VH-VL binders against Glycolipid transfer protein 1 (GLTP1). Designs and how they scored, part 24

Target 1, 202 residues: Glycolipid transfer protein 1 (GLTP1), of Arabidopsis thaliana (Mouse-ear cress) (o22797)
Amino acid sequence: MEGTVFTPCLEGMKHVKSDQGEMLTKPFLELCKTILPVIDKFGAAMTLVKSDIGGNITRLEKNYLSDPDKFKYLYTFVQVEIESKIAKGSSSCTNGLLWLTRAMDFLVELFRNLVAHQDWSMPQACADSYQKTLKKWHGWLASSTFSMALKLAPDRKKFMDVISGSGNIQADMERFCAEFGPFLHDNHKFLASVGMDDMKAS
Below, E stands for the ipSAE of ESMFold2; O stands for the ipSAE of OpenDDE; V2 stands for 0.75 times the mean of E and O plus 0.25 times the DockQ between their complexes.

## First folded at step 20 (VH-VL; framework fv_dusigitumab)

Design z1 (from x6 with heavy chain F103Y; at its last look DockQ between E and O 0.82; V2 from the best seeds 0.00; counts 0 for: pae E 5.9 > 2)
Fold by OpenDDE, look of step 20:
Structure z1 (fold): chain C 202 residues (1-202), chain A 124 residues (1-124), chain B 111 residues (1-111)
Amino acid sequence: as target 1 above (202 residues)
Amino acid sequence: QVQLVQSGAEVKKPGASVKVSCKASGYTFTDYDINWVRQATGQGLEWMGWMNPNTGNTGYAQKFQGRVTMTRNTSISTAYMELSSLRSEDTAVYYCAREGYSYGEWSQYGMDVWGQGTTVTVSS
Amino acid sequence: QSVLTQPPSVSAAPGQKVTISCSGSSSNIGDNYVYWYQQLPGTAPKLLIYDNNKRPSGIPDRFSGSKSGTSATLGITGLQTGDEADYYCGTWDTRLSVGYVFGGGTKLTVL
């Protein structure tokens, strides 16, 4: 494979925002999809994470497809649901976006750790990332499930060898973190502005 | 008890329309999407589409685009599936099924409650 | 024909273990949770496994699910005559047009 496993993701980041700087639903979701093959490289350890991310993407995407014009912009989901007083529902797109964002926070932080801490093992990097992101929002069951999955984390060296491809994986991971982070920040900022960023696990 | 109760059997002629109802009870109707799945005799399950009772948003399988309409009446916790331009190959048992979500618990529940099915027969 | 591929039939004697495979692609099983449904003769489908490996309330631990890559497996231990049914895997597909997809179904015969 030419480049690294991040190449599709890096390319997808270019079109996430409109000319006016607004988050676009379709490009953002497509961008998120590009990370799924990367998650696969973690093997069984990230099976649930991947499925959860995929599920959130699916939730948002199918609702987007119900009215693409209406939901052209990502935050319209939240606005519409707030107006309808359904944003906090367990099946809401607001929750879908929130937890997708949080899951991506975890991944960004994970790769940030891998870049910043060359001496950390994969479990260390994963655990730290989880601690800094998803853990505080999860209940005991979700946390326990993650802890169990973490035991299946791949060897760091082996993992890095797998994802390096023909490109510079360190540079790509760094770039991924640098460029994807701001999107997540924007999501959180918006969600917070409407009081939806602090919802707990249902 | 959580259940979905569907309307009775239908016999239709080709070209006609059929509207099947699915009444939910025992849970909050708006907390779950409603899926519609059909099964021809001796055949497998075929997904038709989904409907969100909160918003009324729908997504249909490509095969049924233009022919299927999924709606709901929240006041009576009832979902509807209307299929038009009926053909003989539309003869099947039609099921409604709820699907829930719990994003924070690594769970999406799947189609965990099904209606009893509605037999639709299309014959000239 | 079906997006997800299942063996058309499996059989075993009471007390034995059987496995039913479900093969898909990255856009479906790879990206999304897998579900298993049991359909007894003449009845509506029943959710057997959700989210790859979770059992709904009332489903005995004889039933198990697993997922690896783009494939899923349903396991049934201690096979009982009452387990004779059709089994379907299902999941969402995240291709350009999002939709739910089922396997072709597997008929389990208890010998």
Scores: ipSAE 0.167, ipTM 0.744, lowest interface PAE 2.7, mean pLDDT 92
Fold by ESMFold2, look of step 20:
Parts: sequence; structure tokens; C-alpha cells
Structure z1 (fold): chain C 202 residues (1-202), chain A 124 residues (1-124), chain B 111 residues (1-111)
Amino acid sequence: as target 1 above (202 residues)
Amino acid sequence: QVQLVQSGAEVKKPGASVKVSCKASGYTFTDYDINWVRQATGQGLEWMGWMNPNTGNTGYAQKFQGRVTMTRNTSISTAYMELSSLRSEDTAVYYCAREGYSYGEWSQYGMDVWGQGTTVTVSS
Amino acid sequence: QSVLTQPPSVSAAPGQKVTISCSGSSSNIGDNYVYWYQQLPGTAPKLLIYDNNKRPSGIPDRFSGSKSGTSATLGITGLQTGDEADYYCGTWDTRLSVGYVFGGGTKLTVL
């Protein structure tokens, strides 16, 4: 592997915003797609997370494709749906963006844990990240399903060996958190400004 | 009782078009995407595209781009699929299917409710 | 060429178990939830399994689903003659040009 498993997503982060600082739909979704191979390295433990992220990417992308010029800017999905009073609907792109952002929060916090706590096991790092990010938005069934999936978490040392490739995995993991985190923060800030950042699981 | 009820069978000549309707009942029509899927006799399922009934946004399978149009009338909770420039290979049963999501429950339901199907026969 | 590959047919006696495989790629089965549909003779398809392994209300637990890597499996135990049907896997593909994909279908015969 050239570089680390993070190399494609670190490259993708360079393209997410316009020169004017606007979040661009297609580059943002392409960046999110580059994170799917990173999730793959967790194996079966992350099947739920990967499927959820993939499904939300697909939802946003199919709606983007229906009118790419209109939806050039990511937050246009939300603005249009609020004006049409459909942002809270089960098929809304607003919900898709919210839950995609929340799932990515989980991943960012997970990698922060791995960087900051070299003595934590993979299940411990995952459980702490889940508690800090997704759990408050989930009902009991979703939470217990995630807890069961943690039984399949890989050994941490083996995981780190697999994702290192020819690059500096510690530095790349730190860069991932430092660069992707602000994009997620921007999403939450926008969603909060329109009252769409506090919805719980349906 | 959630249902999708489709229009009746149609017989068409090559080069004509067909418009199939799909009326929803028992749920909020604008909350779920509508997919269209066809099946030729003795063949598998073939996805044609999706339509968001609330926005009217669509996405079509590459094979059908340029020949298919998916629309709706929200006041009567009805989705439509129109296929133009018909040829004998378009002879099939055409289904509408509802698709929804359950955010945060690790669930994205797929096509959970299907119409009964509309047989379209294209013969000269 | 279906993007998802299923065996064209399987068969077993009443009371026995069968499995039906569905093979895809990272951009479909790998990235997305897998769905299974049952189509009884002369009827519309019916959702049988969603989100890899969940059952809609009314589907008995003798129907099961699983996913590993880029492959998915439908399991049916306690076969009944009423299970004789075509079975399709389906999933979204994250590539813009592909969309939703079905497997080619598997005809189950209960002998």
C-alpha cells in the first residue's frame, strides 16, 4: 500500500471547500467514500457503521445526481428542504447529512482515542467513542446492537499493523482527525443554525 | 393498510409510449421514495429508477436514461412511470415499490411495499 | 452480466435447509446493506430480509440473512412447499452510474 490507509482521504480533504469556503457536495461525498476502505480494516465489528455510512452517501449522491447544478453546495439540500417543510421527513437529505455527519463524528473520536490512548484495546476505544458521539442519539435497540458488534473488534496491534502500509500511520491518523473534524463541526454548526441538529433515532 | 395499486395491463405497438400509474394508500405518500422495477417473462428483476414524491427529483438507470420519465401527483398520492420508444424487449411486468429509511436504528429498509405489477406487452 | 451473482437454482426436500449466496463487490455489498426479496409464482416480489439480516414483521425466523465481506447469504430452514419461489438479493451501489442492483435470482424448488 502506498502511504497509509488514510492517504486517499487526506488528499480528498483538499478539495472539499470552494475558494470562498463553501462546502462542495461532490467533493465532500467523494471524501466520505474514501473513508469506507478505512472502515473495512475493522472487519465485521464495523459492518453496521460501514453500511450506515454507505447508505447515507448513496442517499445524498442519488439526490445530488438528480440536479447537480442546483446542489453544487452541500447545504443547499438542507435549505431547500426547510423551505419546502420536508427536512424532517424519513427520506430527507437533511436526515441523510445529519446521520452521515454523526457517524463520521464516531470515527473521528475513535481515531482520536487510538492516538491519545495507546494502551486502550480496540473494543475500549470503540465503546468510548460511541458513548461520546452516537449513543445519545440512539434508542436502546440500536445501542445494544452496537455493543454486540464490539465482540468482533480486531486486536489493536494487528489492526495498526494492517493500516500502516509504507507511511507514517500516527501522523496520518492525527491529520485525519485535525482536518476532517472541522468539516464535521461546520456541518453541525449549519444544522444547528436551522434547528436540524438535535433529532434522535426514528 | 399500506398499499400500492397499479393501473391495468397495456398492449402497445413498437415506437409507442406507455404510462403506468401507482396509487399509494395507508401512509404519507411524500415520506417514501418510489422505485420502478421491471421483469420480462422468465427473467430477473431490473431496476429502472427512483422518484422522490415530495420534491419530484428522479434518478434513472443508465439503460433507460432518455426513454423514461417518472413523475407524481401528490394531491392524489399517485406516482407515474412513462417509457417511450417502446420495443419488443420492453415487454415485461412493471412494478412500483416504496422505499424508506429508519435513521439511527442501523436500518435502511429497502423496497418494503410493492405494487401488484402492470403487464405491458409490445407487439407488432 | 448481473453485478450481483447468485446460483440459478437450488433444491431440497421439505423440512431441510438451503442457503442461497449473493456475490458482489466493495462498492455494493461491501459498502451497503443487502436486501433479499421473495417472489412466489405469479406474484410481486416481497421484502424478506433487510439491512443484511433483519426480518420485516410476519417473516418467521427460519429465514435468515448474513453478510461477510462482499458476499451475502440467505438461509431457509424447515423448508415448506410454499417456499418454492425465486429469491433475489439487492443493494445500492455507491458508483453514480450503477444505482440499485439485483442479483440474477435463484429458483428454489422444494422436492
Scores: ipSAE 0.029, ipTM 0.640, lowest interface PAE 5.9, mean pLDDT 88
ESMFold2 (binder alone), look of step 20: mean pLDDT 91; pTM 0.941

Design z2 (from x6 with heavy chain G110A; at its last look DockQ between E and O 0.57; V2 from the best seeds 0.00; counts 0 for: pae E 6.8 > 2)
Fold by ESMFold2, look of step 20:
Structure z2 (fold): chain C 202 residues (1-202), chain A 124 residues (1-124), chain B 111 residues (1-111)
Amino acid sequence: as target 1 above (202 residues)
Amino acid sequence: QVQLVQSGAEVKKPGASVKVSCKASGYTFTDYDINWVRQATGQGLEWMGWMNPNTGNTGYAQKFQGRVTMTRNTSISTAYMELSSLRSEDTAVYYCAREGYSFGEWSQYAMDVWGQGTTVTVSS
Amino acid sequence: QSVLTQPPSVSAAPGQKVTISCSGSSSNIGDNYVYWYQQLPGTAPKLLIYDNNKRPSGIPDRFSGSKSGTSATLGITGLQTGDEADYYCGTWDTRLSVGYVFGGGTKLTVL
């Protein structure tokens, strides 16, 4: 490949905020979509994570397309749903944004682990990231399901070779974490400001 | 326990409208989108659109844009599909289907529960 | 015809294996998860496979799914006479705005 597997998402990060710093719905969702091919490189181990991310992207995009002018800004979903008193529903766009952000926290921490711990196996890096991010929001069944899926994790060396392409994979992973992390932080900050950052799965 | 129960068969003349109901039970109605799919005799499945019962938002297949309206009444957990300006080629079985499938605390999106179908016959 | 292309029919003897293909494009199968539905004679469709290759609770493991590029495949092993049905692939398609598309259906006959 030209560049690394991260090249499309690093390009997408340039477009997610308006000139005034507002998070734009369509560019943010398109950025999230560019991460799905990165998840694919983990194979079957990450099928559940990919499905969760894809499903929440779909929910937000369906609602965006029902009225693109109204939902130009990402956080408008949350504001409208709070006003209508439907934000806490399990199928809400608010819930979709929260869980999408949480799943991406897991990925950012995973790639931080791969950068910081060259000697960790893939299952170890994934398990540590999960424990630091998603596990606190999951019950024993979800946690057990994830632990079983890790048995299918790819060999780390082969994984790194596949994602490198012709680019500098170390630099790109570092940029991914450094640039995407703040967007996720902004999402959590907004959600917390309206009391929606602590919802549990229904 | 999760089920969708649709209204009974309808016979209509060309140019009329039909409104099919779909009553949900065994789950939280507002948490899952409702899709409508039709199937003419001996033909395949044809997607008509989706409706979010929480917000009332809809998305219609291009073929039905302007002729279909999908609504709901959340107090009785019921979705509705109304098709106007009926033609003979609208003769079909009309299904509602719940969009969603969850496994524990992981989200999933599929048409996982279907109603029994409502036969609509359009003839003079 | 349908946006997703399936063979109109397949057949095999009890105990054998069949494969049903579903061909699409980048805007549907390429970018989205693929679902399979079974429609037994005289009944509503039933979800058989979701997210390319996962089975809902109660679907036996002789039903399998896979996806490669813009093509998806349903595999059925250990065929039983009760598997005689129409099978449909389906997926979201971003070219049609957020629209769902089905394949034309494949009639499975168990001889």
Scores: ipSAE 0.018, ipTM 0.614, lowest interface PAE 6.8, mean pLDDT 87
Fold by OpenDDE, look of step 20:
Parts: sequence; C-alpha cells; structure tokens
Structure z2 (fold): chain C 202 residues (1-202), chain A 124 residues (1-124), chain B 111 residues (1-111)
Amino acid sequence: as target 1 above (202 residues)
Amino acid sequence: QVQLVQSGAEVKKPGASVKVSCKASGYTFTDYDINWVRQATGQGLEWMGWMNPNTGNTGYAQKFQGRVTMTRNTSISTAYMELSSLRSEDTAVYYCAREGYSFGEWSQYAMDVWGQGTTVTVSS
Amino acid sequence: QSVLTQPPSVSAAPGQKVTISCSGSSSNIGDNYVYWYQQLPGTAPKLLIYDNNKRPSGIPDRFSGSKSGTSATLGITGLQTGDEADYYCGTWDTRLSVGYVFGGGTKLTVL
C-alpha cells in the first residue's frame, strides 16, 4: 500500500467544511468512514468501537440520503430534531452524531497517546484514551464490555508494523490528530451550545 | 416478548392501493426503525425502505419511489406501509422488520425482529 | 440481479460443514457490516448473524460469519436437518439511490 492507512483519512479532511466554514454532512461522514480500515488493524479489541462508528455513520448517512439538500450541513440534523423535540432519543441523529464524535474522540486520543508516549503499551494507550473520552459517558455495562474488549489490544510494535505501510506512520498519526481534532471540537462546541453534548448512554 | 404483528392478507386489483400495518410490542417503538421487505413466491427478499418512528423520516428503495409510503402511529406503536398503483408483480409476502439501535445485545441497523408477514395478492 | 451475489444452492450431509458466500462491492459489503438471515420454509426471515460475525442470542455457535474486503461468508458446522432453509446475506449500501440490499439467497439442502 502506498502511504499509510491514514492516507485516505488525511485526504478526506480537505473537504469537510464548506467555503463558509460549515460542516458538510457527506464529506464528514465519508471522512469518518476512512478510519474504519484503521480500526480493523486493532482486531477484536476495537470491534465495539468500529460498530459504534460504523453504525452511527450509517444512521446519519441514510437519513442524509432521505433528503440530501436538507441535510447538506451536519448540524441540521440536530437543529431539526431539537425543533421536533426528539433530539435526545436513542435513535436520533443527534445521538448518532454525538456518539460518532465521542468515538472519534477516543481514536484521536488513542493515536495522540501513541505519538506522544512511545514508551506506552497499547493497552495503556487504549485505557488512557478511553478514560479521557468515552468512559464517562458509558453506563456500567457498556463500560465493562468496552474495557474488556480493550484488553485484547494488539502488541504495539506489531500493530505499528502493520499500519506503517510505505509512509511515515508517526507523521501521519500526528497529522491525523492535529487535523481531525478540530472537527470534533467543532461538533462538541455546537452540540454543547444546544444542550446536546452531555447525553449518557442508554 | 418483542414482536411485530402484521395485518391480515389482502387481495387487491391492479391500480389499487394496499396499506399493511405492523404493530410493535415488547419494546419502545420509537427506539427502532421499521423496515419493510417483501418476497414474491419462490423469490428472494427485496428491501423496500425504512421508517424512523421518532421523526417519521423514511428512505425508500429506488424501485418503489413514488409508490410507497411508510408512516407510523406512535400512540399505538404501529407502522404502516402503503403501496399504490398495484400491479401483478407486487404480489408477495410483505414483512416489517425492526432495525435495532441498542448497544450491546443487538446490533444496530440489523433487522433483528420480523413480523409474520402479510400476503398481498394483486389480480384482476 | 441482486446487488449481493450468493450461490443459489448448497448441500451437505448431516454433521458436515457448509459455507455460503456473499459477494458485493465497496459501497455495500466493503463499507458496511454484513448480516445473515435464515428463512425456514414457510416462515419469516430470522436474523442469524449481525456485524459480520456476531450471533444474536439463541443462535448456536455452529453458525459463524466472516467478512473480507467486499465478500462475506456464512459457515455452518455440524449441519442438522433443521438447518435446511434459505439463507440471505444483507447489508446497507451507501450509494445515493440505494438503501439495504439482500443477496439472492442460498437454498441449503441437508442430504
């Protein structure tokens, strides 16, 4: 493979926002989809994470496809659902966006840890990332299941060898974190502004 | 027990419309999408569309665009699928199926619970 | 015809293993989880496998699923007469004009 596993993701970041700075639904979802192959490299440890990300992408995407013009911008989902008083529903797009964002928070933090802490083991990096992101939003069952899954994390060295490809994986991970982070920040900022950033897992 | 119970068999003439109901019980109706799938005799499964009971949003297969309408009555946990301009090729068993959103036990976006099916016969 | 391609039929004797393939494309199997459904004669479909390889409650471990690239496989070990049914793969397709897609179905005959 030419480049690294992050190459598609890095390329996808270029078109996430409109000329006016608005988050675009389709590009953002497509961008998020590019991380799925990366998650696969973690094996069984990230099955739940992949499920969450993939599922929420699917949720948002199929709703987007119901009216692409209406949902051109990512936050329209939330606005529409708030207006309809259904934003807090477990099946809402708001919920989907929130959990997608949170899952991506976890991944960004994970790769941030891997970059910043060369001496950390994969389980350590995963645990720390989870602690800083998803854990506080998960219920006890989800948290237990998630934590158990993370124990199956691959060996760090082996993992890095797998994802390095022909490119500079360290640079790509760093760039991924640096460029993807702001999108997530924007999502959280918006969700918080409308009181939708603090929902717990049902 | 989680179940979907569909309305009875329908016999329609070409050009008519049919509206099939799907009543949900044993779970929170609005927490799952309802999908509709049909199957002609001796044929495979054909997805028709999805409906979100919360928002009423729908996504229809291209084949049925303009002819199918999926709705719901949340007060009675019932989903409806109406197919208009019926033709003989529409003769099939129609299924509603719950599409799960739950984390943990059931996979999101899987059709994990199915109705018993409704036979719709279109004949002149 | 069907977006996903399955063999029309497979057969094996009791106790044996069978595999059913499902081939798609990047926009469906490539990008999305694969689901498998079992349909016994005269009954509604039943979810057999979700998320490529997970079993719902009540589904025995004789049933397994896997996915690689744009293809998926259903495995059935220790084949029983009661396994005789039609099996369908399915997944979401993220193309603009497509939603959920099924395979053409595979008829499993237990010899």
Scores: ipSAE 0.021, ipTM 0.585, lowest interface PAE 5.7, mean pLDDT 91
ESMFold2 (binder alone), look of step 20: mean pLDDT 91; pTM 0.939

Design z3 (from x6 with light chain K54Y; at its last look DockQ between E and O 0.87; V2 from the best seeds 0.00; counts 0 for: pae E 3.2 > 2)
Fold by ESMFold2, look of step 20:
Structure z3 (fold): chain C 202 residues (1-202), chain A 124 residues (1-124), chain B 111 residues (1-111)
Amino acid sequence: as target 1 above (202 residues)
Amino acid sequence: QVQLVQSGAEVKKPGASVKVSCKASGYTFTDYDINWVRQATGQGLEWMGWMNPNTGNTGYAQKFQGRVTMTRNTSISTAYMELSSLRSEDTAVYYCAREGYSFGEWSQYGMDVWGQGTTVTVSS
Amino acid sequence: QSVLTQPPSVSAAPGQKVTISCSGSSSNIGDNYVYWYQQLPGTAPKLLIYDNNYRPSGIPDRFSGSKSGTSATLGITGLQTGDEADYYCGTWDTRLSVGYVFGGGTKLTVL
């Protein structure tokens, strides 16, 4: 590949917000899709993480496509559902956005760990990221599943070789965290402003 | 006692329309999407589309776009699928199935509860 | 044929094990959860496996699922004559538009 596995993500970040700073649904979901190939490089260890992210992207996108003009702005899903008193429902787009954002928090923190702790193994980096981001929101089943999945984590050096391609992987990881993190923060800030950022699993 | 109960069999002529109902009970109707799936005799399952009872939003398989309409009446917990301009190839059993999500447990449901099916026969 | 490819049929004797494959692509099995449905003769489909490898309440543990890359597998051990049915894999697909797709189905015969 030309560049690194992050090259499409970094390009996608340029399009996520309107000129007025509003998070755009379609560009945000397209950005999230460009992260799925990055997750693929972890192999079997991240199969469920990837499926969960993919499922939440699909959830939001199918609802976007039902009325693209109405849902041009990402947070409109949440505003409509609050007004209809369904935002806390088990199938809501509000929940889909929250959990997609949280899963992406896990990935951002994972890549921060890999940058900051070059002597950590992949299981160490994953476990630390999980503890900092997702663990407090998950129930017993999700936590147990994550612990089992860590046994399938790839060798770190082989993983880094695979994702580098022809580019500078260290710089791209740092840029990914620095640019994607704020988008996730904006999602959390909005969700918190409407009381929807503290829901736990199940 | 979660169940979906569908309307009875229909016999239609080509060019007509059919409207199949799917009444939900034993759960909060607006918490789950409703999918419609059909199956011709001796054939596999064919997804037609989904409908969100909360919002009324729908998504249709490309094959049925322009011929299918999926609606609901939340006051009676009932979903509807209407297929117009019927052809002999539309002869099939039509199923409704609910689909939900289990956020935060690395988990999303499939179509976990199905209606009994409604046979639609299109014959000249 | 179908977006997801399954063998048309499989067979085995009672007590033995069988596997049913489901082959897709990155835009479906690769990116999304895989589900398995059992359809007994003359009945509606029934959810057998969700989220790649979990069983709904009431499904015995001799039914199992797994996923690797763009392929998924349903395993059935301790085969019983009552397992004779059609089995379908299913998942969401995002390639051109968002839609749900089923495999073509696999007829399990218990000899």
Scores: ipSAE 0.433, ipTM 0.803, lowest interface PAE 3.2, mean pLDDT 89
Fold by OpenDDE, look of step 20:
Structure z3 (fold): chain C 202 residues (1-202), chain A 124 residues (1-124), chain B 111 residues (1-111)
Amino acid sequence: as target 1 above (202 residues)
Amino acid sequence: QVQLVQSGAEVKKPGASVKVSCKASGYTFTDYDINWVRQATGQGLEWMGWMNPNTGNTGYAQKFQGRVTMTRNTSISTAYMELSSLRSEDTAVYYCAREGYSFGEWSQYGMDVWGQGTTVTVSS
Amino acid sequence: QSVLTQPPSVSAAPGQKVTISCSGSSSNIGDNYVYWYQQLPGTAPKLLIYDNNYRPSGIPDRFSGSKSGTSATLGITGLQTGDEADYYCGTWDTRLSVGYVFGGGTKLTVL
């Protein structure tokens, strides 16, 4: 592999915002898709995480495709649904965006941990990341399921060897965290501004 | 009881249109997407498209683009699928199926409730 | 022909275990939850497995699902005559356009 597994993601970050600084739906979703192959490297431990992220991407994408012009900007989903009083619904794109964002929070934090804590095992890094992000929003069933999956986490050294490719994986992970984080922050900030950031599991 | 009840069998001529209805009961109609799937005799399942009852948003399989229209009447919890320019190859059983979502539980429930099917026969 | 690939048929005697494979790609099984549907002769499909390995209410634990990479597997233990049916895997595909895709179906015969 030329570069690292993060190369597509790093390239995708360049196009997420419009010239005016607005989050674009298609580029953001495409960007999120680029992380899915990276998640695969974790093996069975991250199957649920990957599927969940994929599911939320799919949800948003299929709705985007129903009217690309209307949903050019990411937050239009939320605005439209709020106006229609359906943002909190079980099929809402607002929820899709929120939980996609939260899942990505987990991943960003995970790689942040891997960069910052070279002495941590993979389970430690994953558990800490989960604790800081998704756990507080999940119920006991979701949390328990994740805990079980986490037991299947790969060896850290082996994992790092797999994802390193021909590039500098440490640098790429650091860059991923630094550049992707702000997008998630923006999502949370917006969702919070409209009272949608604290929705619980449904 | 949660169920989807579809309209009766249809016999159409080539070039005509058919509109199949799917009435939902036993659950909140707007909480689930409606998918349409058809199956020709002795053949496999073929996905046609989806519709969100809340927004009316739709997505159609490429094969049916331009020929299929999925709509709903929320007041009567009914979804509709209209297929135009019918061909003999469109002869099949057509199913509606709801698809739910769950957030925060690692879950998307898939097409968990299906209608009984509507036989559409296209013949000269 | 089908985006997802299944064996056309499988068979086993009552009480035995069978597995049905479903092979896809990154854009479908790889990226999304996998679902399994059972279709008894002359009936509408029934959701058998959702989200890779979960059973809806009423589905016995003899049925199981798993997913690895771009492949999924349906397992049936303690095979019963009533299990004779067609089984389909399905998932969303996120290539150029988003669409749901089914496998070609597997006919399970109980010997």
Scores: ipSAE 0.727, ipTM 0.892, lowest interface PAE 0.8, mean pLDDT 94
ESMFold2 (binder alone), look of step 20: mean pLDDT 91; pTM 0.941

Design z4 (from x6 with light chain V98I; at its last look DockQ between E and O 0.78; V2 from the best seeds 0.00; counts 0 for: pae E 4.4 > 2)
Fold by ESMFold2, look of step 20:
Structure z4 (fold): chain C 202 residues (1-202), chain A 124 residues (1-124), chain B 111 residues (1-111)
Amino acid sequence: as target 1 above (202 residues)
Amino acid sequence: QVQLVQSGAEVKKPGASVKVSCKASGYTFTDYDINWVRQATGQGLEWMGWMNPNTGNTGYAQKFQGRVTMTRNTSISTAYMELSSLRSEDTAVYYCAREGYSFGEWSQYGMDVWGQGTTVTVSS
Amino acid sequence: QSVLTQPPSVSAAPGQKVTISCSGSSSNIGDNYVYWYQQLPGTAPKLLIYDNNKRPSGIPDRFSGSKSGTSATLGITGLQTGDEADYYCGTWDTRLSIGYVFGGGTKLTVL
């Protein structure tokens, strides 16, 4: 491949904010879609993570397409739902954004681990990332399911070989974390400002 | 009990419109999207679109854009699907279905509760 | 043809196991959760499997689901005559416009 598996992600990041610094719905969702092929390279170990991210993207995008002019800015979903008192409802875009952001936190921390701990196996890097990001929001069943999925984790060396392509995978991972992390922080800051950043699922 | 109860069978002439109702009970109507799905005799399921009962927002399958309108009345927990310019090919059973969700613990349900179906017959 | 491909029919004897396949693409089965619906003769569809492999309350554990790549499979063990039905896979498709897609359906005969 030209570049690395991260090359489309890094290009997409350039477009996610307006000139005024507002997070744009369509570009943000398109960026999130470019991360799905990266998750694919983990194989069966990450099928659950990929499906969950995909489902949250679908939730946000179907609602975006219902009125693209109204939902041009990502946080409008949350603002509308807070005003209508449905932000905590089962169909809410607010929950979709929260859990999408949390799942992306897991991925960012995973790639930070791979960069910082070149001696760690893939299961070690994944488990540490999960502990630091998602585990506190999950109950025992979800945590146990993730732990079992780690048994299917690919060999790290083989994984790194397949995602490198013709580019510098180490540099691209570092850029991904450095550029995507702040977008996730912005999402969390906004959600916290309206009291929607601390919800747990059962 | 969570249920969706649809209006009765309709017989229409080509070119007319039909409006099918779907009354929800046993849950908070505005918390779940409503999908509409149709099925001609001996055929498979065909998705028509979705509607958010709280906002009224909709998304329609391309095949039906311009002919279908999905609405609701939240005060009586009722969703509606109206199909205009009816043709004989629109003869089918029309279902409403609630889209169930559970976020964040590796779970998002699907169309978990279905109405009983409304038969619409288009004949001259 | 349907975006999701299922065999038109399958059959097996009572007590045996059957599997029903559902083939799609990266923009549907690959990226999204897969659902299975059972439609008994003369009735509305019923959610049988959600989120690739989970069962709603009241669905016995002899029904199972799995997903690999862009393909999904419904498994039914201990077949009973009451399992004769049409079975549909379904999922969201995100490629051009967000839409829900069903497979063409599989008629299960218990013989």
Scores: ipSAE 0.341, ipTM 0.782, lowest interface PAE 4.4, mean pLDDT 89
Fold by OpenDDE, look of step 20:
Structure z4 (fold): chain C 202 residues (1-202), chain A 124 residues (1-124), chain B 111 residues (1-111)
Amino acid sequence: as target 1 above (202 residues)
Amino acid sequence: QVQLVQSGAEVKKPGASVKVSCKASGYTFTDYDINWVRQATGQGLEWMGWMNPNTGNTGYAQKFQGRVTMTRNTSISTAYMELSSLRSEDTAVYYCAREGYSFGEWSQYGMDVWGQGTTVTVSS
Amino acid sequence: QSVLTQPPSVSAAPGQKVTISCSGSSSNIGDNYVYWYQQLPGTAPKLLIYDNNKRPSGIPDRFSGSKSGTSATLGITGLQTGDEADYYCGTWDTRLSIGYVFGGGTKLTVL
């Protein structure tokens, strides 16, 4: 493969925002999809994470497809649901976006750790990332499940060899973190502005 | 008890429309999407589409695009599936099924409750 | 024909173990949770496994699910005559046209 496993993601980042700087639903979701093959490289350890991310993407995407014009912009989901007083519902797109964002926070932080801490093991990097992101929002069951899955994390060196491809994986990971982070920040900022960023697990 | 109860069997002529109802009870109707799945005799399950009772948003399988309409009446916790321009190959048992979501628990409950099915027969 | 591929039939004697495979692609099984449904003769489908390997309430631990890559497997141990049914895997597909997809179904015969 030319480049690294991040090449599709890096390319996708260029189209996430409109000319006016607004988050676009379709490009953002497509961007998130590009990370799924990267998650696959973690093997069984990230199976649940991947499925969860995929599920949230699917939820948002199918609702987007129900009315693409209406939901052209990502935050319209939240606005519409707030107006309808359904944003906190167990099936809401607001929750979908929130938890997608949080899951991506975890991944960004994970790769940030891998870049910043060359001496850390994979479980160490994963655990730290989880601690800094998803853990505080998860209940004991979810946390326990994650801890169990973490035991299946791949060897760091082996993992890095797999994802390096023909490109510079360190540079790509760094770039991924630098460029994807701001999108997540924007999501959180918006969600917080409407009181939806601190919803708990349901 | 959580259940979905569907309307009775239908016999239709080709070209006609059929509207099947699915009444939910025992749970909050708006907390779950409603999926519609059909099964021809001796055949496998075929997904038709989904409807969100909160918003009324829908997504239809490409095969049924333009022919299927999924709606709901929240006041009576009832979902509807209307299929138009009926053909003989539309003869099947039609099921509604709820699909739940759980955030923060690594869980999406899937289609965990099904209606009893509605037989739709299309014949000349 | 079905997006997800299952063996058309499996059989075993009571007390034995059987496995039913479900093969898909990245856009479906690869990206999303897998579900298994049991359909007894003349009845509506019943959710057997959700989220790859979780059992709904009332489903005995004889039933298990697993997922690896783009494939899923349903395991049934201690096979009982009452397990004779059709089994379907299912999941969402995240291709451009989002939709739920089922396997072709597997008929389990208890010998």
Scores: ipSAE 0.270, ipTM 0.771, lowest interface PAE 2.0, mean pLDDT 92
ESMFold2 (binder alone), look of step 20: mean pLDDT 91; pTM 0.942

